# Ledger of designs, part 39: VHH binders against Transcription initiation factor IIB (tfb)

Target 1, 335 residues: Transcription initiation factor IIB (tfb), of Methanocaldococcus jannaschii (q58192)
Amino acid sequence: SVDYNEPIIIKENGEIKVVKIGELIDKIIENSENIRREGILEIAKCKGIEVIAFNSNYKFKFMPVSEVSRHPVSEMFEIVVEGNKKVRVTRSHSVFTIRDNEVVPIRVDELKVGDILVLAKELPNIEEDIEIDKKFSKILGYIIAEGYYDDKKIVLSYDYNEKEFINETIDYFKSLNSDITIYSKDLNIQIEVKNKKIINLLKKLRVKNKRIPSIIFKSPYEIKKSFIDGIFNGKDAKVFVSKELAEDVIFLLLQIKENATINKKSINDIEVYEVRRITNIYTNRKLEKLINSDFIFLKIKEINKVEPTSGYAYDLTVPNAENFVAGFGGFVLHN
Key: E = the ipSAE of ESMFold2; O = the ipSAE of ESMFold2 at other seeds; V2 = 0.75 times the mean of E and O plus 0.25 times the DockQ between their complexes.

## First folded at step 25 (VHH; framework vhh_7pa5_2)

Design Y02 (from W04 with N31H; at its last fold request DockQ between E and O 0.94; V2 from the best seeds 0.76)
Fold by ESMFold2 at other seeds, fold request of step 26:
Structure Y02 (fold): chain B 335 residues (1-335), chain A 123 residues (1-123)
Amino acid sequence: as target 1 above (335 residues)
Amino acid sequence: QVQLVESGGGMVQPGGSLRLSCAASGFTFDHYGMSWVRRAPGKGPEWVSAIDYSGGKTYYADSVKGRFTISRDNAKNTLYLQMNSLKPEDTALYYCARSGRSWGYGWYGMDVWGQGTQVTVSS
């Protein structure tokens, strides 16, 4: 079972989003008329939700969830692997390792520092025809990461040396007959844009949540890539103050076959998350099925006992696959 | 030595007011935008408001618009937050932070934070 706060990418009613597993499962259980109990375990049937799981070819797909469950716990274990990816799980829960060139489950209480775990190298890239283009998607990423907007205007700031992105922004909004005002101070540029059509689009996409919109998770590769480039402002690393946005970004990076290292830092007791992109990912494995898999194999650096977030641990059932992807960095978990 | 020091927090009844101050030192204050950020118990940081280098442009989170006023006195190297019509949900540790740019809004280059000052709104 998995801690309340662990992120999981789901498909629900055609929308793709990252949620906290505990929030999802608590809501399903509380709204269910069909609660089954097995000891301390509460179980509810689940309809209309898919999660990411691997198949017999070692490829990830969205697959339906049939049941969700929760139970009280007094302890959790935080597993930290290379790249500082982490997940909090119960001692009896199984994760995946590799034994004799085969991906197999292993219980958390049997793990040791230095053992190899299976994580996602990439995630399914669902591509639908959507009504946003590459230029808007890049600007949208920047608005979500660093922008301000209200009912009247959008405000974006740049260093003067970001000439290409500044010109792209200005040219895009000029092409839409926007009212654009540019301010300069020292080596800093601020662009104010008035355009009711774009502001209404931002409202429809619920950009005030400062989360990655579902249409981005469902977009073509080039749109996803442009959005990410906007988030990172053309750099290889970004510090996120929002943990939720950092989690969204990690899952989106996996959809475009990138990965990241994660560094949690504290600034006067404020936790921030430095995410550094890794664009070339190699597996050092000899068997062709493992080379061609969607898996990355990472060593355990730490196993730490921690307190549960909600007093409960959570799980879900994916029939036939018996696994799902969750956690900060894309862990493969048994069910 | 770059430093930000908040003051003016305290306990207030709902509907009351407080004025927060942030004293800046060790850098050219009027070259940078500034922000207030708060952290409620058990929650992550929430951006509250921002002000540009000159005080000419201000920005507010929807939750505080019309109730809070950010200002600065560049002669005194001091940032202020006037907080009116306070609500229990405004209870938080309030930090001032220096923007990496002259414009105030955004997280870019926001590496300089104060220690925070506690605001508690309760009956």
Scores: ipSAE 0.695, ipTM 0.875, lowest interface PAE 1.4, mean pLDDT 90
Fold by ESMFold2, fold request of step 26:
Structure Y02 (fold): chain B 335 residues (1-335), chain A 123 residues (1-123)
Amino acid sequence: as target 1 above (335 residues)
Amino acid sequence: QVQLVESGGGMVQPGGSLRLSCAASGFTFDHYGMSWVRRAPGKGPEWVSAIDYSGGKTYYADSVKGRFTISRDNAKNTLYLQMNSLKPEDTALYYCARSGRSWGYGWYGMDVWGQGTQVTVSS
């Protein structure tokens, strides 16, 4: 079972989003008319939700969830692997390791520092036709990361030397008949854009939530890549103040076959997350099935006993697969 | 030594008012935008308001717009936040932060923060 705050990417009613597993499962259980109990375990049937799980070919797919469950718990274990990816799980829960060139489950209470765990190297790239183009997608990423908007205007700031992106922004909004005003101070550029149609689009996409919109998770590779380039402002690393946005970004990176390392920093007791992109990902395994898999194999750096977030631990059932992907960095968890 | 020091926090009843101050030193204050950011117990940072280098442009989170007013006095190197019609959900540690740019809004280059001043809104 898994801690309340662990991120999980789901598909629900055609929307793809990253949610906290505990929030999802608590709502399903609390709205269910038929709760089955097996000891302290509360179980509810689940319909209309898919999670990511691997199949017999070691490939990740969205797969339906049949049941969700929760149970009281007094302790959790935080597993930290290479790249500072982490997940909080119960001692009796199984994750996956490799033994004799086979991917097999192993209980958390059997793990040791230095053991190898199976994580996601890449996630399914669901591509639906969408109406946003690459230029808007890049600007949208920048708005979510650093932009402001209200009922009247969109405001974006740049360093003077970002000439290409500045011109791209201006040209894009001019092509949409926008009212554009440019301000300069101390090698800093601010662009104000008035366009009611675009502001309404940002509202429909819920851009003020500062989360990756579902349409991006469902977009073609080039749109996803352009959006990420906007988030990172053309750099290899970005510091995120929002953990939720950092988690969204990690899952999106996996969809475009990139990965990341995570470095948590503190500025006067404010936790921030430096995410550094890794664009060259290779398996270090010899077996062809493992080489062609969607898996990456990472060493455990730390195993720490921690307190559960909600007093409960959470789980879900994926028929036939018996696994799902969750956690900060894309852990594969056995159900 | 670049430094930001907040003051003016305290306990107030719902509907009350407080004025926060942030004293800046060690840098050219009127070259930078400034922000107020708050952190409620058990939650991550939430941007509240920003102001440009001159005080001419201000920005507010929807949750505080119409109730809070950001301002600055560049002659005194001081940033202010007037908080009116306070609600229990405004309870948080309020930080003053310097933008990496002259414009104030956004997280870019925001590596200078104060230690915060506590605001508690309760009956």
Scores: ipSAE 0.700, ipTM 0.889, lowest interface PAE 1.3, mean pLDDT 89
ESMFold2, look of step 25: ipSAE 0.640; ipTM 0.866
ESMFold2 (binder alone), look of step 25: mean pLDDT 86; pTM 0.876
ESMFold2 at other seeds, look of step 25: ipSAE 0.661; ipTM 0.871
ESMFold2, fold request of step 26: ipSAE 0.679, 0.543; ipTM 0.876, 0.822
ESMFold2 (binder alone), fold request of step 26: mean pLDDT 86, 86, 86; pTM 0.880, 0.882, 0.877
ESMFold2 at other seeds, fold request of step 26: ipSAE 0.566, 0.580; ipTM 0.831, 0.836

Design Y03 (from W04 with S54T; at its last look DockQ between E and O 0.88; V2 from the best seeds 0.68)
Fold by ESMFold2 at other seeds, look of step 25:
Structure Y03 (fold): chain B 335 residues (1-335), chain A 123 residues (1-123)
Amino acid sequence: as target 1 above (335 residues)
Amino acid sequence: QVQLVESGGGMVQPGGSLRLSCAASGFTFDNYGMSWVRRAPGKGPEWVSAIDYTGGKTYYADSVKGRFTISRDNAKNTLYLQMNSLKPEDTALYYCARSGRSWGYGWYGMDVWGQGTQVTVSS
């Protein structure tokens, strides 16, 4: 079973989003009129939700969830692997390792530092035709990462030397007949844009949540890539104060066949997350099934006993696959 | 040494008011935008408000707009947050932070933070 705060990418009612597994399951259980109980375990049937799971070809797909469950716990274990990806799970929960070129489950209480775990190298790239283009998607990424807007204006700031992106931003909004005001102080640039249609679109996309909108998770590769470039402002690393946005970005990177390392920093009790993109990922396996898989194989660096976030641990049933992807960095978990 | 020191936190009842201050030292205060950021128990940081280097432009999160007023006194190197109509959901540790830019909003270059001052709103 998995800790409340662990991120999981889901598909629900045609929308793709990253949620906290505990928040999802608590809502399903609390809204269910017939809860099955097996000792301390609460179980509810689930319809209309898909999670990412691997199939017999070692490929990830969205697959239906049939049941969700939770139970009280007093301890969790945080597993940290190479690249500082991590997940909090119960001692009896199984993750996946590799034995004799086969991907097999292994219990958390059987793990030790140096063991190899299976994580996601890439995730399914769902692509729908959408009504936003590459230029807007890049600006949208920057608005979510660093921008401000209200009912009257959009405000973006740049260093003076970001000339290309400044020009792209100005040209885009000029092409929409926007009211643009540019302020300068020393080597800082501020662009203020008045465009009611774009502001209304930002409201419809719920950009104030500072999360990746579902339309981006469902977009073509080139739109996802452009959005990510906006988030990172053309750089290979970005510091996120929002853990949830960093988690969203990790899952989106996996959809475009990139990966990341994570560096957690603490500033006066504020945790921030530096995410560094990795664009040339490589498997260390020779068997063709493993080379062509959606998996990366990473060593365990730490196993730490931690307190559960909510006092509960959570689980999902994926009947045909008996696995799902969750955690900060895309762990494969047995169900 | 670059330093930010918050003060003015405390316990108040819902509907009450509180004024936070942040004293800055060790840098040219009026070259930088400033922000207030809060962290509620069990939650991540939430940006609250920002002010540009002159005090002329201010920015607010929707959750506080109309209730909170950010200001600065560049002659005294001090940032302020006047908080009115306080709600239990405003309970948090409030930090002042120096922006990496003159405008104050966003997270860019925000690596200078105070220690925080606790605000508790409860009956």
Scores: ipSAE 0.630, ipTM 0.857, lowest interface PAE 1.9, mean pLDDT 89
Fold by ESMFold2, look of step 25:
Structure Y03 (fold): chain B 335 residues (1-335), chain A 123 residues (1-123)
Amino acid sequence: as target 1 above (335 residues)
Amino acid sequence: QVQLVESGGGMVQPGGSLRLSCAASGFTFDNYGMSWVRRAPGKGPEWVSAIDYTGGKTYYADSVKGRFTISRDNAKNTLYLQMNSLKPEDTALYYCARSGRSWGYGWYGMDVWGQGTQVTVSS
């Protein structure tokens, strides 16, 4: 079972989003007419939600959830692997390891530092036609990461040395006959853009939430890639104050066959997350099924006893697969 | 050394008002945009408001627009947040933060934060 705050990417009513597993499951249980209880375990049927799980070919797909459950717990274990990816799980919960070229479950209480875990190398890339072009998707990523908008205007700020992106921004909005005002002071540039159609689009996409919109998770590869480039503003690393946005970004990176390492930093007791992109991923396995799998194999760095966030632990049932992807970095978890 | 120190927090009933202050030292205050950020119990940081280096441009989260007013006194190196019509949802630890730019909204270069001042809105 998994801690309340652990991120999980889901598909619900055609929308793809990253949610906290505890919020999802608590909502389903609280809205259910027929809760089954087995001792301390509360179980509810689930319809209309898919999660990512691997199949017998070691490929990830969205798969339906049949049931959700929760139970009280007094302790959790935080597993930290290479790249500082992490997940909080119960002692009896199984994760996956590799043994004799086969991916097999292993209980958390059997793990040791240095053991190898199976994580996601890549996630399913769902591509639908969308109304957002490549140039705007880059600007949209920047707006979500660093921008402002209201009913009247969009506001973006830059350092003077970001001239290429500044020109791209100006050219794009000029091509849409936008009202553009540019302010300069020393080494800083601010661009204000008035365009009602774009402001209405930002509202429709719920950009004020500062999360990756579902339409991006469902977009063509080039749109996803351009959006990510906007988030990172041409750099290979970005510091996020929002853990939720960092989690979104990591799942999106996996969809475009990239990966990340995480470096937690503290600024006056505020925790921030430096995410560094990794574009070259290889397997150290020679069996073709493992080479072609969606898996990466990472060593455990730490196992720490921690307190549960909500006093509950949470789980999902994925029929025929008996696994799902969750956690900061894309862990594969067994039921 | 660069420092931000908040004051003015406290307990107030719904509908009440508070004025937060943030004293800045160790840097040229009027070269930087400033922000207020809050953290409610069990939540991550939420941006509240920002102001440019002159005080001429201000930005607000939708949840506080019309109720909160950000301002600054560059002669006194002080940032302010006037909070009116307070709601229980405004209960949080409020931080003053320096922007990495002169007026940019966002988290960029926001590497200088105060220790925070507690605002509690309860009946």
Scores: ipSAE 0.611, ipTM 0.843, lowest interface PAE 2.0, mean pLDDT 89
ESMFold2 (binder alone), look of step 25: mean pLDDT 85; pTM 0.866

Design Y04 (from W04 with G56S; at its last look DockQ between E and O 0.87; V2 from the best seeds 0.69)
Fold by ESMFold2, look of step 25:
Structure Y04 (fold): chain B 335 residues (1-335), chain A 123 residues (1-123)
Amino acid sequence: as target 1 above (335 residues)
Amino acid sequence: QVQLVESGGGMVQPGGSLRLSCAASGFTFDNYGMSWVRRAPGKGPEWVSAIDYSGSKTYYADSVKGRFTISRDNAKNTLYLQMNSLKPEDTALYYCARSGRSWGYGWYGMDVWGQGTQVTVSS
């Protein structure tokens, strides 16, 4: 079973989003009128929710969830692998390793530092027709990462040396007959944009939540790529104060066949996350025999006992597949 | 040594007011935008307000707009947050943070943080 705060990408009512598994399951159980109990385990039937799971060909797909469950726990284990990807799970929960060239489950209490775990190399790239174009998608990523807007204006800031992106931003909003004001101070540029139509679109997309909108998770590859380029402002790395946004970005990177390493640090009691884009993680791997799979194989760096977030641990049932993807970095978890 | 030190937190009744201060040292204060960020119990960090290097441009989260006022005194190297009409939902640890740019807003390049000052709004 999995800790309350662990991120999981889901499809619900046609929307793709990253949620906390504990929030999802608590809501389902508390809204259910038919709870099954097996000892301390609470179980509810689930309809209309899909998660990502691998099939017999070692390919990830969205697959339906049939049941959700929770039970009280007093301890969790945080597993940290190469690239500082991490997940919190119970001692008896199974993750996946490789044995005799096959992907097999292994219990957390049987793991040791240096063991190999199976994680997602890439995730399904859902592509729907959308009316968000490449130019807007890049600017949208930048607005979510670093922008401000209210009922009157959009405000973006740049370093002087970001000339290409500054010009792209100005040209885009000029093409929409926007009122644009540019401020300069030393080596910094601020652009104010007044455009009521664009501000209303940002409201419809719930950009104030500072999360990746569902329409981006469902967009064509080039739209996803442009959005990510906007988040990173053409750079290889970005520091996030929002863990949720960093988690969203990791899942989106996997959809475009990229990956990332994470550099976590604390400033006082505030944790920040540096996400660095990588197209080739751990290329010197002896386990490359499963090259056609959607898997990457990463070594465990740390296994730490930690406190559960909510006092409960959570699980999902994916019929026939018996697995799902969750955690910071895309862990494959057995169910 | 670059440093930010918050003060002015405390306990207040709903509807009350507090004024937070943030003393800056070790850098050229008026070259940087500044922000207030808060973290409520069990929640992640929430951006509250930002102000540019000169104090002429201010930005507020919707949840505090009209109730909170950010200001700065560049002669005293001090950032302020006047908090009026306080609600229980404003209970949090409040941090000041230096932006990585002259234009401080949102989660933008915050590279220097204070230790925070506690604000508790309860009856």
Scores: ipSAE 0.621, ipTM 0.857, lowest interface PAE 1.8, mean pLDDT 88
Fold by ESMFold2 at other seeds, look of step 25:
Structure Y04 (fold): chain B 335 residues (1-335), chain A 123 residues (1-123)
Amino acid sequence: as target 1 above (335 residues)
Amino acid sequence: QVQLVESGGGMVQPGGSLRLSCAASGFTFDNYGMSWVRRAPGKGPEWVSAIDYSGSKTYYADSVKGRFTISRDNAKNTLYLQMNSLKPEDTALYYCARSGRSWGYGWYGMDVWGQGTQVTVSS
């Protein structure tokens, strides 16, 4: 079972989003008319929710969840692997390792530092035919990461040396016949844009949440890539103050066949997350199924006993797959 | 040494007011946008308000708009947050943060933070 705050990418009623597994499951259980109890375990039927699980070909797909569950716990274990990807799980929960070129479950209490775990190398790239402009997607990424908007205006700020992106932003809004005002102070540029259509679109996409909108998770590769370029402002690393946005970005990177390392820093007790994009992923070359899989194989760096966030641990039932992807960095968990 | 020091926090009843101050030193204060950020127990940092280098442009989160007023006195190197009509959900540790830009909004380049001042709104 898994800790309350662990991120999981889900598909719910056609929308794709990253949620906290505990928040999702608590709400399903508390709204259910038919809660089944097996000792301390609370179980509820689940309909209309899909999670990412691998199939017999070692490929990830969205697959339906049939049941959710929670139970009280007094301890959790935080597993940290290469790249500082991490997940908090119970001691008896199983994750996946590789033995004799086969992917097999292994219990958390059997793990040691240096053991190999199976994580996601890439996630399903959902591409729906509802198109969104590449130029808009890049600007949208920047607005979510750094922008401001209200009922009257959109506000974007840049360093002067970001000339290509500044020009792209100005040209895009000029093409929409927008009212644009540009301010300069030393090597800083601020662009204020009045465009009611775009402001209304930002409201519909709930951009004030500062999370990746579902339409981006469902978009073609080129749109996802352009959005990511906007988030990172063309760089290979970015510091996030929002852990939730960093988690969203990591899942989106996996959809475009990129990966990341994470470096957690503290500034006066404020935690920030440096996410660095990488494309060089180790792959075992001896077995073609593993080489062609959606898996990456990472060594455990740390296993630490920690306290549960909510006093509960959480789990999902994915029929016939018996696994799901969750955690900061995309761990594969047995169910 | 670059430093930000918040003050003015305390305990108030719902509907009350407080004014927070942030004293800046060790850098050219009027070259930078400034922000207030808060953190409630069990929550991550929440951006509250920002102000540009000159004090002429201000920005607010929807949750505080109309109730909070950000301002700055560049002659005194001081940032302020006037907090009116306080609610229990405003209870948090409030931080002063320097923007990486002159214009203030966003998380960009916020590598200088104060220690925070506690605001508690309860009966």
Scores: ipSAE 0.625, ipTM 0.858, lowest interface PAE 1.9, mean pLDDT 88
ESMFold2 (binder alone), look of step 25: mean pLDDT 85; pTM 0.870

Design Y05 (from W04 with A50S; at its last look DockQ between E and O 0.88; V2 from the best seeds 0.00; counts 0 for: pae E 2.04 > 2)
Fold by ESMFold2, look of step 25:
Structure Y05 (fold): chain B 335 residues (1-335), chain A 123 residues (1-123)
Amino acid sequence: as target 1 above (335 residues)
Amino acid sequence: QVQLVESGGGMVQPGGSLRLSCAASGFTFDNYGMSWVRRAPGKGPEWVSSIDYSGGKTYYADSVKGRFTISRDNAKNTLYLQMNSLKPEDTALYYCARSGRSWGYGWYGMDVWGQGTQVTVSS
């Protein structure tokens, strides 16, 4: 079972989003008319939700969830692997390892520092036709990362040396006949854009939430890539104050076959997250014979006892697959 | 030494008002945008408001717009947040933060934080 705050990417009512597993499951259970109980375990039937699970070909797919469950717990274990990816799970929960060239479950209480875990190398790239292009998707990424908007205007700030990105922004909004005002102070540029149509689109996409919109998770590879380039402002690393946005970015990177390392810092009890983009630095050459799989194999750095966030642990049933992807960095969790 | 020190927090009734201050030292205050960020117990940081280097442009989260007013006094190196019509949902530890840029809005660019001042809104 898994801690309340662990991120999980889901498909629900045609929308793809990253949610907290505990929030999802608590809502399903609390809205259910018929809860089955097995001792301390509360179980509810689930319809209309898919999660990512691997199949017999070692490929990740969205697969339906049949049931959700929760139970009280007094302790959790935080497993930290290479790249500082992490997940909080119960002692008796199983994750996956490699033994005799097979992917097999292993209980958390059998894990040791240095053991190899199976994580996601990539996630399914769902591609629907959408009405945003590469130029807008890049600007949208920057708006979500750095921008402000209200009913009247969109506001973006840049360092002067970001000349190409500044010109791309101006050219795009000028092509839409927008009212553009540019302010300068020393080496800082602010661009204000008045365009009611774009502001209404940002509202429809719920950009104020500062989360990756579902249409990006469902977009073609080139749109996802352009959006990520906007988030990172063309750089290979970015610091996030929002853990939720950092988690969104990690899952989106996996959809475009990239990965990341995560460096957490605390500033006056505020945690910030540096996400650094990488391509496949976690690979072990001995494990290369599984290169057609969607898996990466990472060593455990730490196993720490921690308190449960909500007093409960959470789980999902994915019929036939008996696994799902969750956690900060894309862990594969049994059952 | 770059430093931000918040003050003015306290306990107030719903509908009440409170004024927060943030004293800045160790840097040229009017080169930077400034922000207020809050954190409720057990929750992540929530951006509240930002103000540019000069005080000429201000930005607010929808949850506080019309109720809160950010301002700054560059002669005194002080950032303010006037909070009116307070609600229980406003209960949080309020931090001031310096932006990495002169325009100071949103999450990115916050490189210096204060220790926070507690605001509690309850009956």
Scores: ipSAE 0.577, ipTM 0.844, lowest interface PAE 2.0, mean pLDDT 88
Fold by ESMFold2 at other seeds, look of step 25:
Structure Y05 (fold): chain B 335 residues (1-335), chain A 123 residues (1-123)
Amino acid sequence: as target 1 above (335 residues)
Amino acid sequence: QVQLVESGGGMVQPGGSLRLSCAASGFTFDNYGMSWVRRAPGKGPEWVSSIDYSGGKTYYADSVKGRFTISRDNAKNTLYLQMNSLKPEDTALYYCARSGRSWGYGWYGMDVWGQGTQVTVSS
């Protein structure tokens, strides 16, 4: 079972989003009309939710969840692998490793530093017909990362030397007949844009939540890529104060076949997350099925005992697959 | 040395008011936008309000708009947050933060934070 705050990407009612597994499962259990109890386990049927799991061809797909469960715990173990990807799991829970060139489950209490774990190399890239274009998706990424809007205006700030992006932003909104005002102070530029149609679109997408909208997770590759470029402002690293947004970004990067390293930093007890895009990955190439898989194989750097977030540990049942993807960086967990 | 020091926190009943202050030193205060950020127990940081370098533009989170007022006195290098109609959900540690830009909104370059001042709203 996994800790309360561990991220999972789900599909629910046609929407794709990243949620905390504990929030999801607590809500399902609290709203369920029939809870089955098996010892300390609370179990509820689950309908209408899919998670990412691998199939017999070692490919990730969205697959239905049949049941959710939780149970009290007093300790968790945080597993940290290469790239500082991490997940918190119970001692008796199983993850996946490579043994004799096969992907097999292994219990957390049997793991040692240096062991290889199976993580996601890429996630399913569901592509639907969408209304937003590539240029807007880049600006949308920047708005979510650093922008402001209200009923009257959209506000974006830039360093003066970001001339290409400044001009790109101005040209785009001019093409939409927007009212644009530019302010400057020293080496800083602020652009205010009045365009009611775009503001209404931002409200519809719930951009105030500062999370990646579902439409982006369901968009074509080029839209996803442009959105990411907007978030990162053309750079290879970005510091996020919102852990939830950083988690969203990691899952989106996997959908476009990119990867990242994560550095957690503290400023006066405020945790921030530096996400750096990378292309250097490890793989074991002995078995053909493994080299064609959706898996990346990463070494364990640390195994640390930690306190559970909520006093509970959480799990999902995915029929036939018996696994799901969770955790910061996309760990594969046995259920 | 660059420093931000918050004050004015305390315990208050629902519906009450508090005024937070943030004294800035070690930098040219009126070159920078400023923000208030809060953190409730067990939660991550939540942006509350921002103000530009001159005090001319202000921004508020929807959860506080109409109840909180951000202001600054550039002659005294001080940022303020007037909090009215306080609710239990406003209970948090409130931080003063300097923006990396003259325009206060956003998390950009926000690497200078105060120690925080506790606000507790309970019956």
Scores: ipSAE 0.624, ipTM 0.853, lowest interface PAE 1.8, mean pLDDT 88
ESMFold2 (binder alone), look of step 25: mean pLDDT 85; pTM 0.873

